# VHH binders against a7h7h6, part 18

Target 1, 199 residues: a7h7h6
Amino acid sequence: MPSPAPSGLAPGFLVAAPALGDPNFAGSLVLMAEHHGEGALGFVVNRPGPVTVAEVLASVDEDLRRAAEANGRAGAPVLVGGPVQPERLWILFRPGGIGADAEGAVPVGNGLSLGGSRELLEALVRAPRGDPFLLLLGYAGWAPMQVEREVAAGAWVPLELEGSDLVFDVPLEQRWETAVRRLGLEPGGFLVGGGGASA
Short names: E, the ipSAE of ESMFold2; O, the ipSAE of OpenDDE; V2, 0.75 times the mean of E and O plus 0.25 times the DockQ between their complexes.

## First folded at step 8 (VHH)

Design r02 (framework vhh_7ocj_1; at its last look DockQ between E and O 0.44; V2 from the best seeds 0.56)
Fold by ESMFold2, look of step 8:
Order: C-alpha cells, then sequence, then structure tokens
Structure r02 (fold): chain B 199 residues (1-199), chain A 123 residues (1-123)
C-alpha cells in the first residue's frame, strides 16, 4: 500500500513550499478550517490586502470605525484569505464572552473560530478589552482529493495548530518563515516540502 | 497595506506618447473595476478611462480615441496608452480600484487610490 494521502489537515496549517508558483499562494501560510471528503477550505493568514480594518468599518458605520480607533483596533490591514469569493468578509477570532453566541460561527480549533456577521464584527470591535480578531476577504478552496495530491506532490507542508500565536502574535511578514522553522527546516534551504503530512 | 502603484509618468513633448502602468501586489483584480483619473491644478479629478473585470472599457469625452486602457498580459496590471499628447493633458494621473465587500447580508463598495504619477507635456 502506498503512503496514504494526508487526511485530517483541519485544524492545522499548510505552509507553501518555495516551489509553489501559483500567485495566489506563493509564500503563504494557510489556516485550514475544513477538510473532508468533499474537499477542503482554508484562509491565507499572512497576505495583507489593499484595505484596512478602518476602511471596512467606515463603509459599514462611521461610529463603528470610531469605536475601533478608540480601542486601538482600526489600523490593521484586512487580509487576502484566498481567491474564492474575494468580496466576502470573514472574521477569525478567539471567542471569549462577547462572541460566544454568534450564530454560524465555525470552530477551527485551539479556541479559534470563524464568523461573518455584522453583529459579530460590531461586538468584537466595540469590546474595550476584546479578544483578538483578524478580518479576511475570500478563502481558499480545494476540490475532493486536491489538497491531498498537492501535499503529496510537495506543494504544501502541513503544520499542526498548537496555539494561536502564528495568527495573532507573529507579525504578518514573519509568519511563513516562523512556520518553516517550526517544521525543523531552514527557510533558505526549503526547496521541496516532501509532502510533510504524507509521511 | 498593499497599494496601487502607478508608473510611467514623466516629461514628454507635445504630440508624443506615454504608457502608464498600475499594479497591485498580493491579490487578484478579478472582482475589481479599474480606472485612470487625472487632476490638473485648480481642476476637479476626472475620469480618463476605466475597464471592468470582463474587459469592457469606458473613456472620458476629452480622450477622443487618443488613449487606450488595457489589462496587461501579466496578471494584476492595468495600462493606459496615451498618444497624441497635448499641453492640456498635463496632470497627475491616478489609478483607482473599486472593491465590493460583503459583510453578512450587506454589500458595500470601497475605492482605493494610488498616489498618482505626474505627466507633463511641453510645447
Amino acid sequence: as target 1 above (199 residues)
Amino acid sequence: QVQLVESGGGLVQAGGSLRLSCAASGFTFSSYYMGWYRQAPGKQRELVAAINSGGSTRYGDFVKGRFTISRGNAKNTVYLQMNSLSVEDTAVYYCAARYTIEVGSETYTLDVWGQGTQVTVSS
């Protein structure tokens, strides 16, 4: 029996191998939210987009932008989560007491959740001591067996989700390199991912 | 924050040509309406040319067939070919992108502007 295709990549990260040439994913770190027989879904967490949190909030409600400014939560870029539905806003957050009741929230693991409602956005922005969140536009999708083949071909190297520091504490520009080092690899020497999870 | 980056501006003789480029890094233009605008001193910013994601184009009346907007062969780049330039074309030229953002069930539009590139036509 050949080495099985990787399964159970969610929750977890995919680290783009340097040879991955797709402009949507070159140099990316992807947080995997779903992985099942119908395919997979994830979010690029290290690619800043052209709009800021403040700009999105001002378009929704200027009072919301002002609340975010008052709480120091307005200056971050909105991330490019992936090429699918690039207009759709997603919220990656650590649910505390303020977002716990948001309907339609999708657990990711290690205390992380995804949501997309205006109600959730307002609750997180207005909380004076609120939990961390990221805003993302769009997501990455894989057809059935696609992500497994890409990992086996060495395009991605899986990394376990052991905490939330890569998405909240590590600066955007350092996330990919930090993930590579956690795999035990040197970023400069990382030429082939070897299908990390397939072994 | 990733910005729109204009290039190709400069000094040119009347009757000459310039090609302006506008690129953004780190994302795809697929959902965006892209445009070139210009502003001369003391005048309001005005549309020069626009192109939607499907390739349909629109031009300001003053262009009179002299300028052409196109998408580049490389992804995420929009060009403005400017021919038969006159001193009246002297202005700062801006690239802009229109974004659609969905939050829950609501839809919003945002415009993002480049910093501009100076075009100066001498006589």
Scores: ipSAE 0.466, ipTM 0.771, lowest interface PAE 1.4, mean pLDDT 83
Fold by OpenDDE, look of step 8:
Structure r02 (fold): chain B 199 residues (1-199), chain A 123 residues (1-123)
Amino acid sequence: as target 1 above (199 residues)
Amino acid sequence: QVQLVESGGGLVQAGGSLRLSCAASGFTFSSYYMGWYRQAPGKQRELVAAINSGGSTRYGDFVKGRFTISRGNAKNTVYLQMNSLSVEDTAVYYCAARYTIEVGSETYTLDVWGQGTQVTVSS
């Protein structure tokens, strides 16, 4: 059985329970980037958006589009990170050739960093080593104590962030199910309540 | 994928009217700008009418008060009411939508085009 929800949910994952009724988050895997007394910030990391990396890059700089095409990244979808500020681009990446705090990036934890600058975007797109990154539009936000209440209510199941594999190495459509299995639950249906989860 | 679905085109007699409709889907946020463009055979694509998020409109010089662009109640919908049509208005009409993307402190635009709808005006 999964342990009770920790007081600190970031860095970590939230796995949407089947009972979660919000269409914005149904079947979602959320990476929690911040969690403190003022609220929480996270990103849905398994919802494809309506545009590709190429399309977004083309709007920024055609040279970036060409670079992404040359390294095979152009066809990847930009993800819908959440309903808050849906026009704002975020960049989630695994530090490597590019440092965790490079170009205004902020370390999330366990090999993940977050940024949003054009400079970071250019650096990642043009990086010879091909450091993995995701582009996301928008983010998920929680008011103070909101996410704790939702976890207590069984809407979310916290999952420890052990690495960045769920974000970068697992296919988009399999991320949620993989997360559920890592919780020791069955993707076909599980219930969360009373401080526990049951299949 | 972001899609613009156009409808309302077809064959009409000179002096007649058509109402084109365009519905954008994909993004949950609204487009900054929506418009209609047309391209006749052998001619360049030209602006017919455009409307921004604030409701301000712009028309091509050839429109001369005959056409009216408006936004629908639903997000990312736009209509083009075309009255007093002439043979010269025969063209493929394209819906366009422009979205804003923010990267850091900078703003960029993403343009999306419809597949086009044929408008034919007979004498």
Scores: ipSAE 0.727, ipTM 0.867, lowest interface PAE 0.5, mean pLDDT 92
ESMFold2 (binder alone), look of step 8: mean pLDDT 82; pTM 0.816

Design r03 (framework vhh_7ocj_1; at its last look DockQ between E and O 0.69; V2 from the best seeds 0.62)
Fold by ESMFold2, look of step 8:
Structure r03 (fold): chain B 199 residues (1-199), chain A 123 residues (1-123)
Amino acid sequence: as target 1 above (199 residues)
Amino acid sequence: QVQLVESGGGLVQAGGSLRLSCAASGFTFSSYYMGWYRQAPGKQRELVAAINSGGSTRYGDFVKGRFTISRGNAKNTVYLQMNSLSVEDTAVYYCAVRWTIEVGSETYKLDVWGQGTQVTVSS
C-alpha cells in the first residue's frame, strides 16, 4: 500500500528527487497552486525558457516593453512552467495591492498570487511600486490521486511554502538546491523511496 | 535564448540549386513553425517556405514547385532545397522560428529571426 501524501500539497512546493528522470521535471522545483479531489496544478519555477519578458511584452504592446525596460524588469527570462498548454502565459506575483482587484487573479498563499489576464500584466508592468512578478508558459497537471502516488513513490519531496523568496529572490539555478537544504537534506545524495521522504 | 544557425547560401548560376539549412536551439516548445523568408533590396520581406513541428508545410506563391522544405532528424532543424534558381531569387534569406502565445483571451505571434544569408543568382 502506498503511504498517503502529506496534508495540503497546495500551497507548497514539490522538490524533484534526484532519481526523477522525466525530462519535463528532472531537477525541478514546482510551486503547487491547486490540489483537490479532481487533481493538482503546479508550475516549475526554476526553468528559464527561450524568451525574455521584453520579447513577450513587445508582442503584446510595444509601450509595455518600454515601461518594463524603464523599470529594469524587461531582461528576465520567461519560465517554462510545465508541459501542459505551453503557449499559455501565466503571471505569478507578490501583490502590493495592485493585483488585488485583477479579474481572475487567485491567491496561492503566503503572499503569492496567480493570474493570466492582459489587464493584470499591464498593471504589474506599469506600477511605480515594482511589485515582483514572474511570467511562465505552460503548467504541470496531475490527474486525481496522481500527485499523491508520485509523492508516496518518492518522486517528489514536499516543502512547505514559507514566504516567497524561493520564487523571487533566489537565483533560478540555485532554487532546487536551496529547497533541498531547507528540507534538511543533502543535494548530492539524498534517497527517496517507499513511504516518501520528508523533513 | 533562441539561437538560429543558417548555412548553405552563396553564389550560384541561373538554373542551379542550393540547399539552405536552419537549426534553432534554446527553445522547448512542442508547436512551432520554422522556415525562411527573403528580402531583395528595396523590397519587403516575404514568405519562402515554412514547416511546423508536425511536418505541415507552406510555401510562398512565387516558389511553389521549385523549392522544397523538409525537416531533419532533429525537429529543430529544417532544410530548403532550392532548384531552378533565377536572378529574381537573389535576396537575403532569413531563418525564423514562430509560435503563438496566449495572454488571457488574446493570442499573439512571437518570432525570432536569424541574421540572414545571401543568395545570389547570376545570369
Scores: ipSAE 0.516, ipTM 0.796, lowest interface PAE 1.1, mean pLDDT 83
Fold by OpenDDE, look of step 8:
Structure r03 (fold): chain B 199 residues (1-199), chain A 123 residues (1-123)
Amino acid sequence: as target 1 above (199 residues)
Amino acid sequence: QVQLVESGGGLVQAGGSLRLSCAASGFTFSSYYMGWYRQAPGKQRELVAAINSGGSTRYGDFVKGRFTISRGNAKNTVYLQMNSLSVEDTAVYYCAVRWTIEVGSETYKLDVWGQGTQVTVSS
């Protein structure tokens, strides 16, 4: 049975409970990148944004757009990472040809790295190996002890980060349900109360 | 994804008027520009008129008070009232939405374009 972990949520996932009423996070799967005494930082990884990778790349460099088109990545949606700084682009990627700390990137954990520089973007787009990456606009932020309170209240169910498959190998529309099933819960509806989750 | 639906184009006689409309959907940005661009055969695309989310407007130099861009009652809808049209105004008119994005320390203009609507002004 999944037990809410009041601390140490990063790296990891938060699975939105059905009772979560915030429109920004309803039905969301959040990758937690930071969690400490000063608060928490995460990214919604299952919400498509209003623009495509091609459209973003075109705004940066037309050559990058062409490169993405050539490798079949141009049509992918840019994701809405959260309500905070919705104009800021983030890059979530699986290290491979591109190193985990390359071009200002920082490791999140378990095969995930995070960055935001143009250099990183260009390297990933042009990489012959074709390392998987997601583009996200904005992020999710929590004040100190806020995310712990929300987990305790049953708004979120923590899920351990065992690998990057939920982010890169599961279709966008199936990520939340897949996460729920990994918790041993039913996607059709579950309740979280008393420090636990039940179907 | 962002969708832009354009309407109001067509054939008009010189001195006549047209009203273009563009309805944007699929985004919730608080700060943006919506506008119209045009491209005539053999010419570069040029700004006709733009309006930001705050209501400030910009016009191309050729407009000279003939055109007016405005927001509709519906959110993310803009109109372009074109008066005193001339043969030189013949072009494909494109609706566009523009945002600013940040990549590292740099900022970029992100544009999403409509399919365009033909405006033909006959002599």
Scores: ipSAE 0.679, ipTM 0.866, lowest interface PAE 0.5, mean pLDDT 91
ESMFold2 (binder alone), look of step 8: mean pLDDT 80; pTM 0.795

Design r04 (framework vhh_vobarilizumab_d1; at its last look DockQ between E and O 0.66; V2 from the best seeds 0.54)
Fold by OpenDDE, look of step 8:
Structure r04 (fold): chain B 199 residues (1-199), chain A 123 residues (1-123)
Amino acid sequence: as target 1 above (199 residues)
Amino acid sequence: EVQLVESGGGLVQPGGSLRLSCAASGFTFSSYAMAWYRQAPGKGRELVAGINSGGSTSYADSVKGRFTISRDNAKNTLYLQMNSLRPEDTAVYYCAVRWTIEIGSETYTLDVWGQGTLVTVSS
């Protein structure tokens, strides 16, 4: 069972508990990218937005749209990463042909990197190997000690980041349930108490 | 999935009026700018009218004083009231939702539109 007040939540996941009442995060799986004394930053990685990768790419460059289509990546949804700055595009990717720090990107950890430049977007879309990436709009933010309080209250259950499979290899609609099972809990409903969680 | 379904098109005589409706779903309607476009035969698609999330409106010069764009956020519906219609207003009319996307220091916009509704103005 995860600690009710863990330190160092990033890199890692937060799994929304059923009791979490915030509509922005109900049923969400959050990738924690930053956690320190000044707060935390994360991305919801299982909520599809209303626009597709193709539509976003077309607005940037039609050639990018065509490239994504040729690679079978155009139809994927852009995800809603969180309620903060919902217009800002983020790129979460698994480094491969493109390096972890390429084009202004920063490593998150365990095979994940994060960026937000057009250059990075273009490089990933045009990459011959087709390095996996997610496009996200917006992010989740926590004030100092806020996420710790919410975890202690049982709103979130921390999950260790073990590779990037949960982000890139598990279907979008199954990511939350898969995460819950990895915690040893039942997706149909679980309670998180001060000392642990029960199904 | 974003869905925009236009209705209200049809045949009308010059000087007549029509009211188009666009039923929106799959996104938070009240949070986004909406617009009407039209495409006449053999011509490109053009902006007719826009309304932002705050209710501010804009119009093409060709329709100013004749067309009125409005929205009902409670019904997730966009409207276009068309008065004093002219033969040159004949077109397929599309409703659209606009997204603004920021990538680095650059800003991009994209529109998603419905299937359209035909408006024919003829004597």
Scores: ipSAE 0.592, ipTM 0.861, lowest interface PAE 0.5, mean pLDDT 92
Fold by ESMFold2, look of step 8:
Formats: structure tokens, sequence, C-alpha cells
Structure r04 (fold): chain B 199 residues (1-199), chain A 123 residues (1-123)
């Protein structure tokens, strides 16, 4: 019997086209963590939620909040990663001192890893080397063939993952536009070369 | 920018009614649980009523049967109908976004509050 064709959008980004109107995804940049024949999983990386890292840590353990402040890690917003399981915390990080094999961590690609345990959170917050991380609540999921159809319909433009600067170094408000420019397109419309929609 | 703006507070006689409103912006209102809290002078902030994203409600014992929480997701607005008001209900009332998170095996509740609206119940 023939083998299924391999899937290919992870690791990578999906850049929301201007015509995409779904409130969960309009204007979004999505980091794709998994893509295979049974579907896909990704995280919106440019949508801040109503809470900060400091507020999450204070609710968990006040000592953890203070450790984050001491290491300069308390000021970032927690991101809305997507509409699925919106209570579930995810930790996206670039392991420099904890290693890619930290308990419960899963590699995404290009030096990015995902985890979700309190132990990982505490280790990252207390790490003296300042390993970069961000917190997300929820994720985006696609059923089999769904993301492929949405890309073919022009709702998303794939962007290759080249390092991790879009998720750690580029400010949230600039991530979508930076991704659009890396595709060779003008923000506000994907009209270069006849692609995309005007808005 | 997340904003919660309460309105509808004021002075009312015992036995009277008020309806509080909270206009919400800067987040997907329909996806989050919302709550009303109150804080009397010199006291801690206490939960009055909650409503989850699916519309299920809960109430503090002291207000059950007198207060009704509701939400209008089309208008991004949270409401608190307060009937049979008592002097003990005098407080600043805050609306809040209730953020529930799971980290490992633990669940935490975080609240983001508005600036509040004063309700004074006196004769």
Amino acid sequence: as target 1 above (199 residues)
Amino acid sequence: EVQLVESGGGLVQPGGSLRLSCAASGFTFSSYAMAWYRQAPGKGRELVAGINSGGSTSYADSVKGRFTISRDNAKNTLYLQMNSLRPEDTAVYYCAVRWTIEIGSETYTLDVWGQGTLVTVSS
C-alpha cells in the first residue's frame, strides 16, 4: 500500500492575508509547530492577552514573580496563542541553558521548543543566563487537509522559519508587518506579483 | 489595550434598584469569563457574581436572589442588575475579566479589573 505524502508547513509561519476576517486570526502571525496528515497545530505569536507574565507568576507564587523581576523577565504580556484550550499555558523558549530535552519540552525547530509544566516555567524564570521565553494561552488547530485548503485559498501565506527573531526580538505590534516584508509584499495588501487581496 | 469601564452607580435608597454596566474592549469578550467584585471602605475586595463564556452564573450568598449578572456578547457589555438594595451593599463595584489558566496539573484564576463605580445605599 502506498505511503501518505508528507506534510510541510511546520516548522514555519503562516501570515494572515488581509482578507482573512475571522476575529481569532485577523492580522495574525502563526508559528506552526506540527503539520502532518492528521492536521496541524500552531500558535498566534502577535496577539497580547489581558494579563502579563508578572500577573501569572504572582498568582502562582509571589516568590516566582520576584525572581522574574530580578532576572528582567516580568514585563512581557501573555499571548493569546489561539482559540483551542484557552486556559492551557504553553511556554515557547529558546533553550540555552536548560537544553532541548527539558522534561515535557518538545522541539519546534530552529532552536525553538515548547513546554507547559510548572517545573519548566520555574526553571526559565530563575535561570541566570536569561534564556528567552514567552507565555501563550491556547493554540490554533486545523483538521486534516484544512490548513492546506486555507493556504490554497489565499487565507494564509507560508513563511519559512529562519531563526527565532520574530517571536523573541521583533515587538509584537511589528511582527505581522515584518513577516509580510520578508515575503516581499507590502503590508495592507498582498498585491505584489498578483497575489493577495487589496484592503 | 484592555479597557473595562463601569457605569450605572449612584446613590439609592434601601430597597431600591440599580443596573451596572461594564463596557469592555481590547480583547475577545465572548471568550472570557467575567465577574463583578465590590469593595466597601476599609474592607477587602470580594466576589459578587460571575458568568463564564458559556453563560453559566454564580453568586455570593449575600446577594443571591437579589442580584443578576448577565452579558451581551454582541455589545461587549457585562451587566449587574441589583434589586432590594441594602446599606451593606454600599461599595465600589468593579467588573473584571476572569482569566483561568492551567499550568501543569494546577488551575489558577487571574482577574483584570476596571476602575470601579460607586454604589451608595442610604436613606
Scores: ipSAE 0.416, ipTM 0.685, lowest interface PAE 1.2, mean pLDDT 85
ESMFold2 (binder alone), look of step 8: mean pLDDT 81; pTM 0.787

Design r05 (framework vhh_vobarilizumab_d1; at its last look DockQ between E and O 0.80; V2 from the best seeds 0.56)
Fold by OpenDDE, look of step 8:
Structure r05 (fold): chain B 199 residues (1-199), chain A 123 residues (1-123)
Amino acid sequence: as target 1 above (199 residues)
Amino acid sequence: EVQLVESGGGLVQPGGSLRLSCAASGFTFSYYAMAWYRQAPGKGRELVAGINSGGSTSYADSVKGRFTISRDNAKNTLYLQMNSLRPEDTAVYYCAARYTIEVGSETYTLDVWGQGTLVTVSS
């Protein structure tokens, strides 16, 4: 049974409980990138947006679109990362050919890095090795102690980040259910209250 | 899956009225600027009317005073009320969602389109 962690949620995942009523986060899997005394920052990693990687790249540089097409990445959706600054593009990637701190990127943990520069975007798109990346618009933010309260209330269930497989290797539509199962819960419905969870 | 589905097009006589609808799904409708475009035979696609997320509207000079763009965020629907229609208004009308993207310090825009609905104004 997952216990609500009052601190240390990043790096890690938050799994939305069925009781979570916020439409922005219902059924969401959130990657927690920051968690400290001033609040928390995360990204919803299982909600597709209305535009594709190709469409975004085309708006930036047609050459990048062509490169993504050649690499088979053009058709992937850009994800909605959260309601905060929905216009801002974020790049979540697994370091490889591109370094973890390349072009202003910062390590999140457990093989994940985060950036937002055009230089990083170009590097990842053009990388011969084809390092996996996600494009996200916006992020999720919590005020100080807010996420802890929400976890305590059973709105979120913390899941440890053991690797980047949930982000890059699990299909988008299966990420939440996979996360729920990893918690030992049933995707069809579960309750989180007090010190425990029940299906 | 993101969808924009236009409806309400058809044949109308000059001076008549039509109301187009665009049903949006698969994204947070209220967050995005929306617009109507049209493409007449043999011509390029042109902006007809726009409405931002805050409800501010803009119109092409050719339709000012005749067309009204509006949105119902509760229904995820965009509308175009077309009055005093003219033969030159004949076109396929497209619903579009406009996205603004910030990459670093630069800003880019792109549109997501519906399939369109035909409006024919003829006596």
Scores: ipSAE 0.516, ipTM 0.824, lowest interface PAE 0.6, mean pLDDT 91
Fold by ESMFold2, look of step 8:
Structure r05 (fold): chain B 199 residues (1-199), chain A 123 residues (1-123)
Amino acid sequence: as target 1 above (199 residues)
Amino acid sequence: EVQLVESGGGLVQPGGSLRLSCAASGFTFSYYAMAWYRQAPGKGRELVAGINSGGSTSYADSVKGRFTISRDNAKNTLYLQMNSLRPEDTAVYYCAARYTIEVGSETYTLDVWGQGTLVTVSS
């Protein structure tokens, strides 16, 4: 059998370059969860949506909302993860033993996992230790070779996934800028020079 | 920050007209279904009219033929034209954005509310 397909961009981030004008992705930081011969899958992690975690939980079960409020986790916005299946809720979390066994939960790398079940949501919200998580609606998908071509064309700049701080500790509005600095670039210069005066 | 801000309420005589506006910000207005609700004194909130992202409308029986919901996606604004007003239309009117969310195999619907605008129909 052939060796496993390389997963060169996953786990990792894609940092949107200024030339990327697609309104779904302009200014975005994307966490790459899968990258293989059939394409790629990722989540925008710096675009807040119109609803809070509290509002989602209240629609599911008011007791879940109250539990999340007691843990101080109900006020965060739900993120817009991408344009594909925009009603579909995803849970990005750092398991402390909770939810690692949930059906359909998969590791992303460097202590990050993804899931989407109600069982996982309840377990994370009710957990005594308060394992960090965030909620996303929808995801981003790339056809075979599409993300590779976009990177080669300069639409995205890959960034290695080193820990989970960009998704849990850095404020949403600072994530893109922080990622640019980790690439060794100045955000002001990157914004000006992304397709401009210096070729 | 999501904001829904209603305006255009006031005091009007029976048979009169008002046009309510709801200015929306902090989300992609054109993606979402929008609705008007109202709450009369001592009563619960009730749905008055809805409009989906494609422009399809629905109305409560009590307002059909008198009220018209519309939206202007370029201005992120929802409207309610209220004609032939009656004393029983007296209420606080609320703009709402409507969401559907899928968690596992289950689907949920929720509304996000504005602050309301008072309509009083009295002589």
Scores: ipSAE 0.447, ipTM 0.769, lowest interface PAE 1.4, mean pLDDT 84
ESMFold2 (binder alone), look of step 8: mean pLDDT 81; pTM 0.794

Design r06 (framework vhh_vobarilizumab_d1; at its last look DockQ between E and O 0.65; V2 from the best seeds 0.60)
Fold by ESMFold2, look of step 8:
Structure r06 (fold): chain B 199 residues (1-199), chain A 123 residues (1-123)
Amino acid sequence: as target 1 above (199 residues)
Amino acid sequence: EVQLVESGGGLVQPGGSLRLSCAASGFTFSSYYMAWYRQAPGKGRELVAGINSGGSTSYADSVKGRFTISRDNAKNTLYLQMNSLRPEDTAVYYCAAVWKIEVGSETYTLQVWGQGTLVTVSS
């Protein structure tokens, strides 16, 4: 084709093949937020980081920590979204109208939105209905054609984004295995293409 | 879970030396600013020495020239070599990791602490 193809792997998941040895991505499930001719962007959604939602909120505003505790949302870990900009907080959420118009919030697909502002964080934490959200630090990026080559080499297996349950409902430690089984594969019994991959 | 476990404290004579170690687990040790703090009886915690991910060090004036902070990224271990110890160095010494969090255009920090190791400098 004479121009970059639209859409492809985003929205969707990439499931790390067992032979993928890159420490940043071994055993990972990646939510793909963008994929176009200039590259791709995604978030690891199954790797808990060393800090909790409560700890991040307390550093921002102690009243936000207290609000999150009152709503039962303070104990979750902040996820390691990827190696790029590991100090940058991202918010992945399922909007119920509360944060949908916040500056910098963009839809990902299938009822998921992504943002990063303090205003959005405060709105989600204080929301009366408690719209689901995750906090992530950093992201994964791919140069032009890089993710396509990695998929072709068998480092990743694409999985359709059929809803948001892998992001919000399945426990972190079960997400990769659940994704593998949804592909019709067994976690201990599949091998793809060859070893090695990068982001 | 992040764990920072200090060791190497103990009783030492004035003028003596000790080396403290801090074993780190549960995070990518090499990526973070690490520090030693101390807390003397009846006082608040104070920064003793810090080392960033690039290996640059800083020291409190009271310990400069006597204490050396270092890190071994292969062993996920932070060290504090303490020489020429004085009675005023008596304190519980804490290993700390510092996390920077960027939310929108604002930057915040938070710290994670170990349990501490007691250093007593006595006659």
Scores: ipSAE 0.492, ipTM 0.784, lowest interface PAE 1.2, mean pLDDT 85
Fold by OpenDDE, look of step 8:
Structure r06 (fold): chain B 199 residues (1-199), chain A 123 residues (1-123)
Amino acid sequence: as target 1 above (199 residues)
Amino acid sequence: EVQLVESGGGLVQPGGSLRLSCAASGFTFSSYYMAWYRQAPGKGRELVAGINSGGSTSYADSVKGRFTISRDNAKNTLYLQMNSLRPEDTAVYYCAAVWKIEVGSETYTLQVWGQGTLVTVSS
């Protein structure tokens, strides 16, 4: 059972409850990258945007587009990471051939790293091993104590980050439901409030 | 996924008029910059006209006063009214949705366009 007032939400997931009314986050799975006294930063990891990886890469460098095509990554959607700075590209990746602290990258935890530099983008796209990565536009932000209040109100259910499988190994359209089930809840409907969750 | 489908192209005599349409789907049409491009035989693709989400328009010098770009957000449709057409306007016309993307400290422009519609101006 998730705690009604958790602390230390990052690294971790937030699972949107059905009661969450914000269109930006309805049905969303959010990866929490930062959580501290000044607020929180996260990324929606299950909402496809209107453009593909190929289209974004083509706008940066046609050679990168070709590399992505050769690696079978060109057709993947770029995700909508959140409503804040929707023009800014973020790169979420699983370290492997590319290190967790590669150029412009910072470790999130539990096998995930985050970056946004062109150098990182090129390295990941051109990597022979094909290290998994997601491209996201924008991020989710919370003011100080805001995310805690929203969790307490039952808008979000925290889920521990045990690995990167929800991000890279579960199909995009199944990530939220999978997360809900990992909480021991039913995707068809659940309520969270007052220190507990019920279906 | 963004889909753009142009229509309205055809054969027209010099001095004639055509109205192109672009049906958009797969994204929030009203929120994005839209544009018309064209590519004449043996030439590169060039910007013809653009319209932002607020309705502000811009035109290439070669089409100013003759072409009008407009949008109907309720119908998710972009238009190009072409008047006083000239032989040099002969081209495949493409509808485009335009994104600005920031990667690090650099800014890039992304265009997604349709299959195009042929406009031929000939006597």
Scores: ipSAE 0.689, ipTM 0.875, lowest interface PAE 0.5, mean pLDDT 92
ESMFold2 (binder alone), look of step 8: mean pLDDT 81; pTM 0.791

